# VH-VL binders against MLP-like protein 328 (MLP328), part 37

Target 1, 151 residues: MLP-like protein 328 (MLP328), of Arabidopsis thaliana (Mouse-ear cress) (q9zvf3)
Amino acid sequence: MATSGTYVTEVPLKGSAEKHYKRWRSENHLFPDAIGHHIQGVTIHDGEWDSHGAIKIWNYTCDGKPEVFKERREIDDENMAVTFRGLEGHVMEQLKVYDVIFQFIQKSPDDIICKITMIWEKQNDDMPEPSNYMKFVKSLAADMDDHVLKA
Key: E = the ipSAE of ESMFold2; O = the ipSAE of OpenDDE; V2 = 0.75 times the mean of E and O plus 0.25 times the DockQ between their complexes.

## First folded at step 21 (VH-VL; framework fv_remtolumab_arm2)

Design i4 (from g4 with heavy chain G105A; at its last look DockQ between E and O 0.88; V2 from the best seeds 0.89)
Fold by ESMFold2, look of step 21:
Structure i4 (fold): chain C 151 residues (1-151), chain A 119 residues (1-119), chain B 107 residues (1-107)
Amino acid sequence: as target 1 above (151 residues)
Amino acid sequence: EVQLVQSGAEVKKPGSSVKVSCKASGYEFRTYAIGWVRQAPGQGLEWMGWIIPIFGTADYAQKFQGRVTITADESTTTAYMELSGLTSDDTAVYYCARYGPTRWAMDVWGQGTTVTVSS
Amino acid sequence: EIVLTQSPDFQSVTPKEKVTITCRASQSIYKYLHWYQQKPDQPPKLLIKYASQSFSGVPSRFSGSGSGTDFTLTINGLEAEDAGTYYCHQTSRLPYTFGPGTKVDIK
């Protein structure tokens, strides 16, 4: 009765894959300053800002609605990828599984791709597919671009 | 208008427990954390713990682990803090406060609940 | 837990003078530091959020600065109504903590 799937998209970004990866991997404390209309706050529940397995809580606005989200992150330095595994929040009322992978891939000296993979499963058949959340995370990556370039 | 209204003052004996309520109104209760802070007479503020109602679970300061239980009831938009094993050191004013929409600042405070523990 | 310390513990200050209160964190909290004022027999009241952002209705004589581990609350032109105790509070990581407070009296 549950429906599941995987969304994949690529967001073209500028600059250094390593700098973009560092921002998402280690510097989430900067998100409210960089993209404050999307992300209003982030705090550490367990672990450190830059640790594999850390748990963080996010205040954000998606489609004009304030939401809160708790995630455990997995760090893959070899592939410059960070995974946010959904634990609790508004999104988890719609989804049993919500895992978002951000991978940063250098294409040329000044051009990168952020490959976003979203693995999801609905709580039940009545829930919508999470296209709104995919749109949201794409906008986070896109809007962060200028702030990483200036860092 | 955002408000937090707490239950009235209580006098308790050592070894008992106290449960303070915090009725919230004027905002979406389930989305914003409520923290609990106490202040003994003439002393500073102590963070006890918090709950984000939609998560349904609380986090506590180490000092209060095992003695405090923080809960939230979405149907009544009320948060609760229960402290057990009371001693005279627990005599204090107990506050609830909401963490606001940005930057995790406590932007609205309850009026406080005085708990006196005496034999 | 992140320990916050405040300096000074106590200040007696002549009206119209500048008051400076510092808060130090035991590790970096970036800008996740907030300042509260508490007057006698009242709940605390938010003054400054996120190190330097004035909360609604707070007089312009109050300002905050700092990031990382060192933060300052400034009252530029102290008024009699500003007497009270000032606390810093960090929300960078759980469990959250308060500083011990700085009491400000009128001389």
Scores: ipSAE 0.850, ipTM 0.930, lowest interface PAE 0.8, mean pLDDT 94
Fold by OpenDDE, look of step 21:
Structure i4 (fold): chain C 151 residues (1-151), chain A 119 residues (1-119), chain B 107 residues (1-107)
Amino acid sequence: as target 1 above (151 residues)
Amino acid sequence: EVQLVQSGAEVKKPGSSVKVSCKASGYEFRTYAIGWVRQAPGQGLEWMGWIIPIFGTADYAQKFQGRVTITADESTTTAYMELSGLTSDDTAVYYCARYGPTRWAMDVWGQGTTVTVSS
Amino acid sequence: EIVLTQSPDFQSVTPKEKVTITCRASQSIYKYLHWYQQKPDQPPKLLIKYASQSFSGVPSRFSGSGSGTDFTLTINGLEAEDAGTYYCHQTSRLPYTFGPGTKVDIK
């Protein structure tokens, strides 16, 4: 029914917010090995791997379907937040706006939360809401936990 | 089975254009990039550019900017590479290859298309 | 662009000997380095993906190692059918690039 919206969820994680933020900010090259069942590849289209404004292309699997995604990265070191601004790909055929923000917040010495914000707008009224993509990005954050802890 | 089948050999005059086709089958065409690589006689491999069909736009090596056009037709699952302003230096075997779900490696290649440029 | 270099340019090897080919990148490409084998009048074939992962159907005598800027392809016990030219290829950043190739002949 809604043509646009904002999803917000919190994923509990272990360890250090700084380590998790570093993984998402500067260590995207590790994603295929860390969570290969979700991410199969990533490459730089423009910019540097850890640069604000960089353009990256991702191969991933969502709901058992291989997809591709191009995004522009925004980095907010002050708030330990990274933003994926959707540019092109399967999800962008459905959505005109697709921005995903991962923010890492330390709650206790051993516990953090990843606050995920998804801002979306449909291409048209016939497109579905992106609840499946919210589930997908939540799973990315959750499954990365073990790998960050082992690092 | 994933396959890439390219068009036949071409003989061209200097200054002309050549358009090579690459018919893809056996996988979801829209999702995976098709790259173009050429190889001059006795020389190494040279990356020319690629296209991710669902994006619809291609990226090119700087050497070929303004002279090469890579396109993809989803309805026929065929990628194309057009090179204009041909010179003898463009004489080569031209390959298309798929960047598959293999950590962005070219896992499937076409058989190659020989393009000969001579006056 | 990222420049890849290879060493050696050429080597002639007796069967069953060990072959080592090096690929060096002008800047870090992490593990986004792939190895291809090409025989005369054939398209290249993928051997090793992502620095060290063997592609399907590739004999176990082929292995890859390395990360960052220095990579190595090793053939443990060269077979006659292994004659050809080997190329490294980076997919870390556009434009993608190839190494110049290493030709391996059988003595």
Scores: ipSAE 0.926, ipTM 0.956, lowest interface PAE 0.5, mean pLDDT 97
ESMFold2 (binder alone), look of step 21: mean pLDDT 93; pTM 0.953

Design i5 (from g4 with heavy chain T102E; at its last look DockQ between E and O 0.89; V2 from the best seeds 0.90)
Fold by ESMFold2, look of step 21:
Structure i5 (fold): chain C 151 residues (1-151), chain A 119 residues (1-119), chain B 107 residues (1-107)
Amino acid sequence: as target 1 above (151 residues)
Amino acid sequence: EVQLVQSGAEVKKPGSSVKVSCKASGYEFRTYAIGWVRQAPGQGLEWMGWIIPIFGTADYAQKFQGRVTITADESTTTAYMELSGLTSDDTAVYYCARYGPERWGMDVWGQGTTVTVSS
Amino acid sequence: EIVLTQSPDFQSVTPKEKVTITCRASQSIYKYLHWYQQKPDQPPKLLIKYASQSFSGVPSRFSGSGSGTDFTLTINGLEAEDAGTYYCHQTSRLPYTFGPGTKVDIK
C-alpha cells in the first residue's frame, strides 16, 4: 500500500570499516574489476572520484537486466557514510525518490557491518515497491567484501 | 544484429545548420549511449558529445558547447546531432557510435555522413 | 578535458614486424582506455577495450596493456591489412576524448 518508505538492512562484512568506506567513497572506478557481474562500468559526469557532490553514471545488471543510472553523492566522513541520490535512469522511471545510504560501522577489529538505508517514493501508486533494488544493493555490498583489504 | 544507419550526405552554406540522424536497431535503444564523432578530411577523430536516451539529456565536448544539440527519439529509436553556425572548418565526416555494455567501448559505428560546407 | 597523446605520429613498418603504439593520459584514467583501428575510407572499429580486453573477432596479434596514464597497443606480426590509423579513447570522465592517432603504413 505504501507509496513511499524506508528500507533498512545490515550486511555483515569482515576487515576494516575504513577500507570498505574508502572503496565506496572514493574508489568506484574499481567496481567493474571487483564485481563486474553486477557493475559493468562507472564514469564521472561531474566532480572527481572522491568528491562530495560528484555525479557518476553507472552501467549495471539487476535481475539479469542491464540498466543505467545517474546519481549525485553526498559524503559524511564523520559517520563513514556515503549517500547515492538518484537523478536519472531505469530506477527513476519507477521512483521519484531513490536515495541509498551506505554506512560502514566497525563493531570490533574484524567485525563490521554495512548499514544500507534506502529512502524511496514511487512515481505513482501502481509502481512496484523497490525490493528488487534493495536486494541488488545488498548483493553489491556483500560481493565487494572479498575484494576489500583489511586496514 | 546491432546496426546504426545514418542519413545521407549534405552540402551546406556557411552560417546554416545541419541535422544528422542515426537510426538504431537490434538492441535496447534507451539503455545504451550513442556518441557523435567527427573527422575532418585527413584529420583525427574528434568526440562531440553523447546521449543516453533514457536520460533524455546530452553531454558535449567544450569545443561544441553552444553549437551542438544531440537528441534521441525512443519511439523511432533514432538519435540526432544538429550543428549550427557552420563554417568551412565543419566540413567532415560525422559518425554516430554506440557505447556497448562491456566497459563502454564504442562497439558499433554508423557508416558516416559527409557534410560539406561551401559557399 | 583529459588530453591523450600518442607516439609515434607515424610508422612505416615491414610486414611481420612488431608495431608498438603508446598513449599517455594527462591524468589517471585507470583502465578506461580503448583502442580503435580506422582503415582508409572506413569507419573506425573497436580493437581493445578497457586497456587490455580484446574485442570480439579481433586477431590475436593485437594486444593492449597499461593502466593509469601510460598505455600500449601492440601488433605482434604486422599484416598488410593492418595499415591504417590507430586511436586511443578514454571513458573515465566526461567529456570523453580521443588521442590524435598513429598512422601505420606498410613499407
Scores: ipSAE 0.873, ipTM 0.936, lowest interface PAE 0.6, mean pLDDT 93
Fold by OpenDDE, look of step 21:
Structure i5 (fold): chain C 151 residues (1-151), chain A 119 residues (1-119), chain B 107 residues (1-107)
Amino acid sequence: as target 1 above (151 residues)
Amino acid sequence: EVQLVQSGAEVKKPGSSVKVSCKASGYEFRTYAIGWVRQAPGQGLEWMGWIIPIFGTADYAQKFQGRVTITADESTTTAYMELSGLTSDDTAVYYCARYGPERWGMDVWGQGTTVTVSS
Amino acid sequence: EIVLTQSPDFQSVTPKEKVTITCRASQSIYKYLHWYQQKPDQPPKLLIKYASQSFSGVPSRFSGSGSGTDFTLTINGLEAEDAGTYYCHQTSRLPYTFGPGTKVDIK
């Protein structure tokens, strides 16, 4: 079984890559209202809400279980990509490395894709692969679509 | 039922330390932050710090940095707040409170612990 | 840190009257503002979460509004049991902070 890996998936979305990127880059404060069944809370530990290097703490529900996650944010405006560098939380108990990258790419005037890259390394050989977390982040991207479109 | 039960009243001398406990029950202790808030007689609420047990490390208000230590014991589902270098200005009721599952503030509070500092 | 202010500091109100309490933040906290009620010799109780959402068990006469920097707690028809001190609290950014409180007395 793999001890590390990289998951890559593409989620089809509607509208503008810029709008979706803006939501994930600068409007994380809206997440509880937009996708409250996934995200229940977010707070700034360090930095600003839209700043590169900011530390944020998230309350979320994965597979019906409430969890908490601390991450360091990286912003790549050139590629319209945001990176969540995992620092602490439930997922980090099983993973030593947990980096999630959301990149928004315009495909046509009305269609985009969210390319999600998940880089992971287990804490040890007994830990499970994080396929459930990949499913989770895919659902975040997908469910945010309607809310971005309405904005 | 979610409950927070705090330790009893304390009377301390200046310069000493006090450690207040907060026993949590009725929920997944590791997941939700425990905050500490104090209230001096006739004064408002003052946020001291908090800990998310699964993280194991606490964050503090700057006013208390270096003087307060907040810890969590998962085995006993108990949070602790230790304050050192006590002065009369530290006389207050100390509360522990849980930050709710939706992060919508502190939804469950302990009954409070009165700490009196006097020579 | 984010500084919260409240207005007024104190008000004495006749039962059934409308009470309005304002909380202002030194910078935008979006909707991460919560209201607490505290009665003498009791711990605070959560009334309104996330600017406008009523907490479980809170009477309908309590409501919250606002976003960004300006927030309002409203009591439509003050009851005698509503006497106490009300605090706003922000959870947008660490360190978290409280407003100074507004004391409400019944005439």
Scores: ipSAE 0.932, ipTM 0.959, lowest interface PAE 0.4, mean pLDDT 97
ESMFold2 (binder alone), look of step 21: mean pLDDT 93; pTM 0.951

Design i6 (from g4 with heavy chain T102H; at its last look DockQ between E and O 0.90; V2 from the best seeds 0.86)
Fold by ESMFold2, look of step 21:
Structure i6 (fold): chain C 151 residues (1-151), chain A 119 residues (1-119), chain B 107 residues (1-107)
Amino acid sequence: as target 1 above (151 residues)
Amino acid sequence: EVQLVQSGAEVKKPGSSVKVSCKASGYEFRTYAIGWVRQAPGQGLEWMGWIIPIFGTADYAQKFQGRVTITADESTTTAYMELSGLTSDDTAVYYCARYGPHRWGMDVWGQGTTVTVSS
Amino acid sequence: EIVLTQSPDFQSVTPKEKVTITCRASQSIYKYLHWYQQKPDQPPKLLIKYASQSFSGVPSRFSGSGSGTDFTLTINGLEAEDAGTYYCHQTSRLPYTFGPGTKVDIK
């Protein structure tokens, strides 16, 4: 059983990589409306809604259980990637490292992928690997697709 | 049923401190924030700060920074607000309230604790 | 810190008439604006969350609208029991803030 690792997956999406990236980079205020069964609220702890280094607090439901999460974000406009670095919350009780990178890559005029990279390390050997959290973040990306397409 | 029950009224002297308790029941205490709000006689509501118990740290309104300490004890499912350096301007009703599961509305309020600061 | 203002400070309204209360934010708070009703000697009660979502048990005469910086609470057909003070509250960014309140009396 690994104590640390990196999960990588690709989620096929439609439309514009720039529009998807903008949603994840700058428009998190729309998440409760767009994917409210996953994300029930988000608030700024520090910084601005669209700033590199901002700290946000998220209220979400994972596997039917309400959870709360505090993250510092890193913005990489050149690669259309945003990183959410875990600071506190339910996931951090299991993991001492939890960094999730969402990168949006245009494949053709109407087809993109969201490449999700999750870098993780367990708090201790007794903790589960974060496969449920990977499943969760994949579902966020997949379910947001419809909302970005409608916009 | 979700409930917040606060400690009783207090009369305090200027320069002292007060610590108000807020006993929570009926929900996952550690997951949802508890905010503290006060109201001076005839005045509006003032947000003082909050704590999400699983984080273990609080955030405060700038007006109260340095005088207020908000804590949470998961073993007793009780939040506390301590205000120091009391003056007559601190005479108010102090409320605790929970930020609810969706969209963070304050959906459950304590009954309020009257704190009177007089010589 | 985000400043919320409310208008009017006070209004006295004939029963069955429409009440409109506005809340303005000093910067965009998107939809993260909530409305509370407070009657004398009672804690506040949540009426509307997330700009427009009615809270459980709230009469249909209460509605909220707006996004960004401008928000409205509407009481469509005021009843005597609606007398009280109404506050807006933002949860877009910490530290959170309340508006100064709007007192509504029955004529």
Scores: ipSAE 0.803, ipTM 0.915, lowest interface PAE 0.9, mean pLDDT 93
Fold by OpenDDE, look of step 21:
Structure i6 (fold): chain C 151 residues (1-151), chain A 119 residues (1-119), chain B 107 residues (1-107)
Amino acid sequence: as target 1 above (151 residues)
Amino acid sequence: EVQLVQSGAEVKKPGSSVKVSCKASGYEFRTYAIGWVRQAPGQGLEWMGWIIPIFGTADYAQKFQGRVTITADESTTTAYMELSGLTSDDTAVYYCARYGPHRWGMDVWGQGTTVTVSS
Amino acid sequence: EIVLTQSPDFQSVTPKEKVTITCRASQSIYKYLHWYQQKPDQPPKLLIKYASQSFSGVPSRFSGSGSGTDFTLTINGLEAEDAGTYYCHQTSRLPYTFGPGTKVDIK
């Protein structure tokens, strides 16, 4: 029933917040190998792989369906947070606003949390809430854990 | 089966335009990018541009900026490449190809369209 | 744009010999390098995707390796039907680009 909202969730992860942040900030090129069941491709449309303001295009699978997403990246090194600003793609057909923020917070020497914030606004009242996409991005964070730890 | 079928050979005069079609079938058309690549006689492959149908807008190689237009029609699952201001240097075989779910490899190709530009 | 170079430009090889083709990028493209085979009067065919992953239906004698800026396509035991031109292609960043190609002939 809501036309807009903000989802917030915390995903427990292991190891170092810095390592996880580095993966999401600067090592997106590794995603197809690390979590290929979620991400099948990524390319730079504009900017550099690790640059603030860069435009990237993603091929991914959500709920068993292949989709594509274009986003503008924002980097916040102070807070170890990366923001994906939605620009175009399947999710943007139903959402006017789609911003996903991944923040990595060290809780103990061996444990961290990934705080995921999803800011969304529907294109219109007939569109569904993006709860499935929140589930999707949570799974990305969770499944990346083993690969970051092995690095 | 995934297929790309291109339109037939074209013979054009200098200064004219050519529009090549690429009919796609066997997959979700709007999700995967269609790229255009040309090959002059005896030469290598040259990337011209691509379009992701759901985006509706194309990206082009700088060499062709302002002269090439790539479009996609979702209703007919057909991609188009229009090249204007033709010269003899544009004589080539033009290919469309799908960027598949293979880390952006071009996994399916059209049969090619020969475009000949001559006076 | 990212410039790809290939070596050698041409080689004539006796059947069953090993063939090595290199592709070099002007800047790092990580593993976003693909290899294509093209025979006369045919469109290119995808051989190797993402530097080292064989595409479906590709004979095991074809393999790819490398990352960053230096890549290699290897044919272990060249067959007569392997004659053609091989191209590398990067999809790390737009605009995408091709290598100049390496022509392989059979002696």
Scores: ipSAE 0.896, ipTM 0.945, lowest interface PAE 0.6, mean pLDDT 96
ESMFold2 (binder alone), look of step 21: mean pLDDT 93; pTM 0.951

Design i7 (from g4 with heavy chain G35S; at its last look DockQ between E and O 0.92; V2 from the best seeds 0.89)
Fold by ESMFold2, look of step 21:
Structure i7 (fold): chain C 151 residues (1-151), chain A 119 residues (1-119), chain B 107 residues (1-107)
Amino acid sequence: as target 1 above (151 residues)
Amino acid sequence: EVQLVQSGAEVKKPGSSVKVSCKASGYEFRTYAISWVRQAPGQGLEWMGWIIPIFGTADYAQKFQGRVTITADESTTTAYMELSGLTSDDTAVYYCARYGPTRWGMDVWGQGTTVTVSS
Amino acid sequence: EIVLTQSPDFQSVTPKEKVTITCRASQSIYKYLHWYQQKPDQPPKLLIKYASQSFSGVPSRFSGSGSGTDFTLTINGLEAEDAGTYYCHQTSRLPYTFGPGTKVDIK
């Protein structure tokens, strides 16, 4: 029963790490079209679609349940990593800390890894570990793969 | 059935405030944004601001910042809009509307509340 | 704030003809543009969401198109009941905004 922790997973993807990174870093407006069964809407609260420090609000469906989430992102171009830092939403009722890092790493000319790191801390000991959210974000990365290749 | 039912018409004096309620039913109130939109006589629609109830905080159009307060009460599934420092320019119909579950169209509107500010 | 403009301000159209209304955004809003119809003394009604997705119960004569900054609402075969004012609305970024409206009358 950990009260805080870090989950790490790797999702194998195809193509260019730069193109995958661009999608997650700069092109979130495309997500409802690309993976609409997961992401039903996204809007800018502060900043721009591609701004470090921007705040965005997401409507998504996790385990058949509609949820809403507000995050501030951090952009790390040197490592092709974007961090979504949780601010408000259903997930934040369970967690004090919820940071999800998507890093795109070129392994060979046509193979990449999306390394997903989830840093979390429970609101209290009664809350579940966020394994369902880890499954969710893993699915986002996996399902986005084909759409990036076509773009 | 998704419904938004607003409080009744108000007649106000300049310098006072008005608080309009918007009772929501038939959906998960806390998850979806409610906005307030006003329309002065013979004029177009003007977005005032919104609240996503689970966040507990509102965002406002610049024009209304400092004069408008939008709140939500999850226990009664009711949103409120309070506008202070009223002038005759605030005479309008005030609507609440919900942003829908997919792609954020405003798919349900309240019936409107007429606020008249007399000199 | 993102400014939306609409053209024309007003048009009077013979029944069964095509109505075309344009909306232009001051910056790209991708497909986050929605169309509303309003008749006198009534709340607005959603017609088209996300640039081109018809809302439930909206007659097939209404269609939307566009992406980025330029959007079009088309009524293909105007009916008498379609008279009213049409507004575009963007939800790409806060604060959200409406276009100024296009009034459509039956000639």
Scores: ipSAE 0.859, ipTM 0.931, lowest interface PAE 0.7, mean pLDDT 94
Fold by OpenDDE, look of step 21:
Structure i7 (fold): chain C 151 residues (1-151), chain A 119 residues (1-119), chain B 107 residues (1-107)
Amino acid sequence: as target 1 above (151 residues)
Amino acid sequence: EVQLVQSGAEVKKPGSSVKVSCKASGYEFRTYAISWVRQAPGQGLEWMGWIIPIFGTADYAQKFQGRVTITADESTTTAYMELSGLTSDDTAVYYCARYGPTRWGMDVWGQGTTVTVSS
Amino acid sequence: EIVLTQSPDFQSVTPKEKVTITCRASQSIYKYLHWYQQKPDQPPKLLIKYASQSFSGVPSRFSGSGSGTDFTLTINGLEAEDAGTYYCHQTSRLPYTFGPGTKVDIK
């Protein structure tokens, strides 16, 4: 029904917002080891691993299916927010716009939330809404928690 | 079974072009990158470029930029590498290989295609 | 581009001896370093992926270690069938690149 929209969710996490932000901002190279059941590979197409505007390619598994995704990274250190701008891949076959923002907010000394915002627009009316991808990115944030805490 | 089967040996004149095919089977073709790697006689491996079929566009090593074209046909699950302006320095075995689903290792290779450039 | 170097270029080894091959990157590639074995008239075969993960079917005598810029492939107890050339390969950044190779012969 909807041709575009914005999903927003909050994932409770433990520890430090700074540590979680650092993981998503600058330590993407650790993702295959940390959450290998979700992410199987990542490589730099352009830029540096921790640079604003960098282009990265991801191999991942969504709903039991291997997929690939190319994104342009935006970094907002002031708000501890990382934006994945969708460029190409399986998800971009159904979506014209696919932007995912991870923001890490300290709530208490030991608790944080990851606010995930997903901005999307369908390629056409026949495409499904990306609710499954929202579920997927939520699981990424949640499953990374233990690994960040151990670091 | 995952397989990559390449086209046969080629003998070319200097200045001509060669197009090598790589037929993929046994996996979701559009998801995994196909790379092309060549090896001159007695020399090491040289990465030429790759294509992720679903993207439809290829990336190349700078050495081959403007001279190599890598394409993928999803309907036939076949990748191609075309190299133009051939010289004797292009005499080599050309391999296609798949970057596997985990940690970007090339886990499956074609049998190789010998390209000989001579006047 | 990232330049990979290997050491040594060549070594002749008695069977059952330990073989060590080093690969060095011009800049950090984290663990995105892979090892391949190539025998004459054959395509390369993946041995170790992501610095230390053995590929399926690879004998346990092969192991990889390292991170950042320095990596090592170790063969604990060289077998006759292990003769060949070994290459390291990085996939941290495009364009991907190979090391020059290390040839291992059996005495």
Scores: ipSAE 0.905, ipTM 0.948, lowest interface PAE 0.5, mean pLDDT 96
ESMFold2 (binder alone), look of step 21: mean pLDDT 93; pTM 0.949

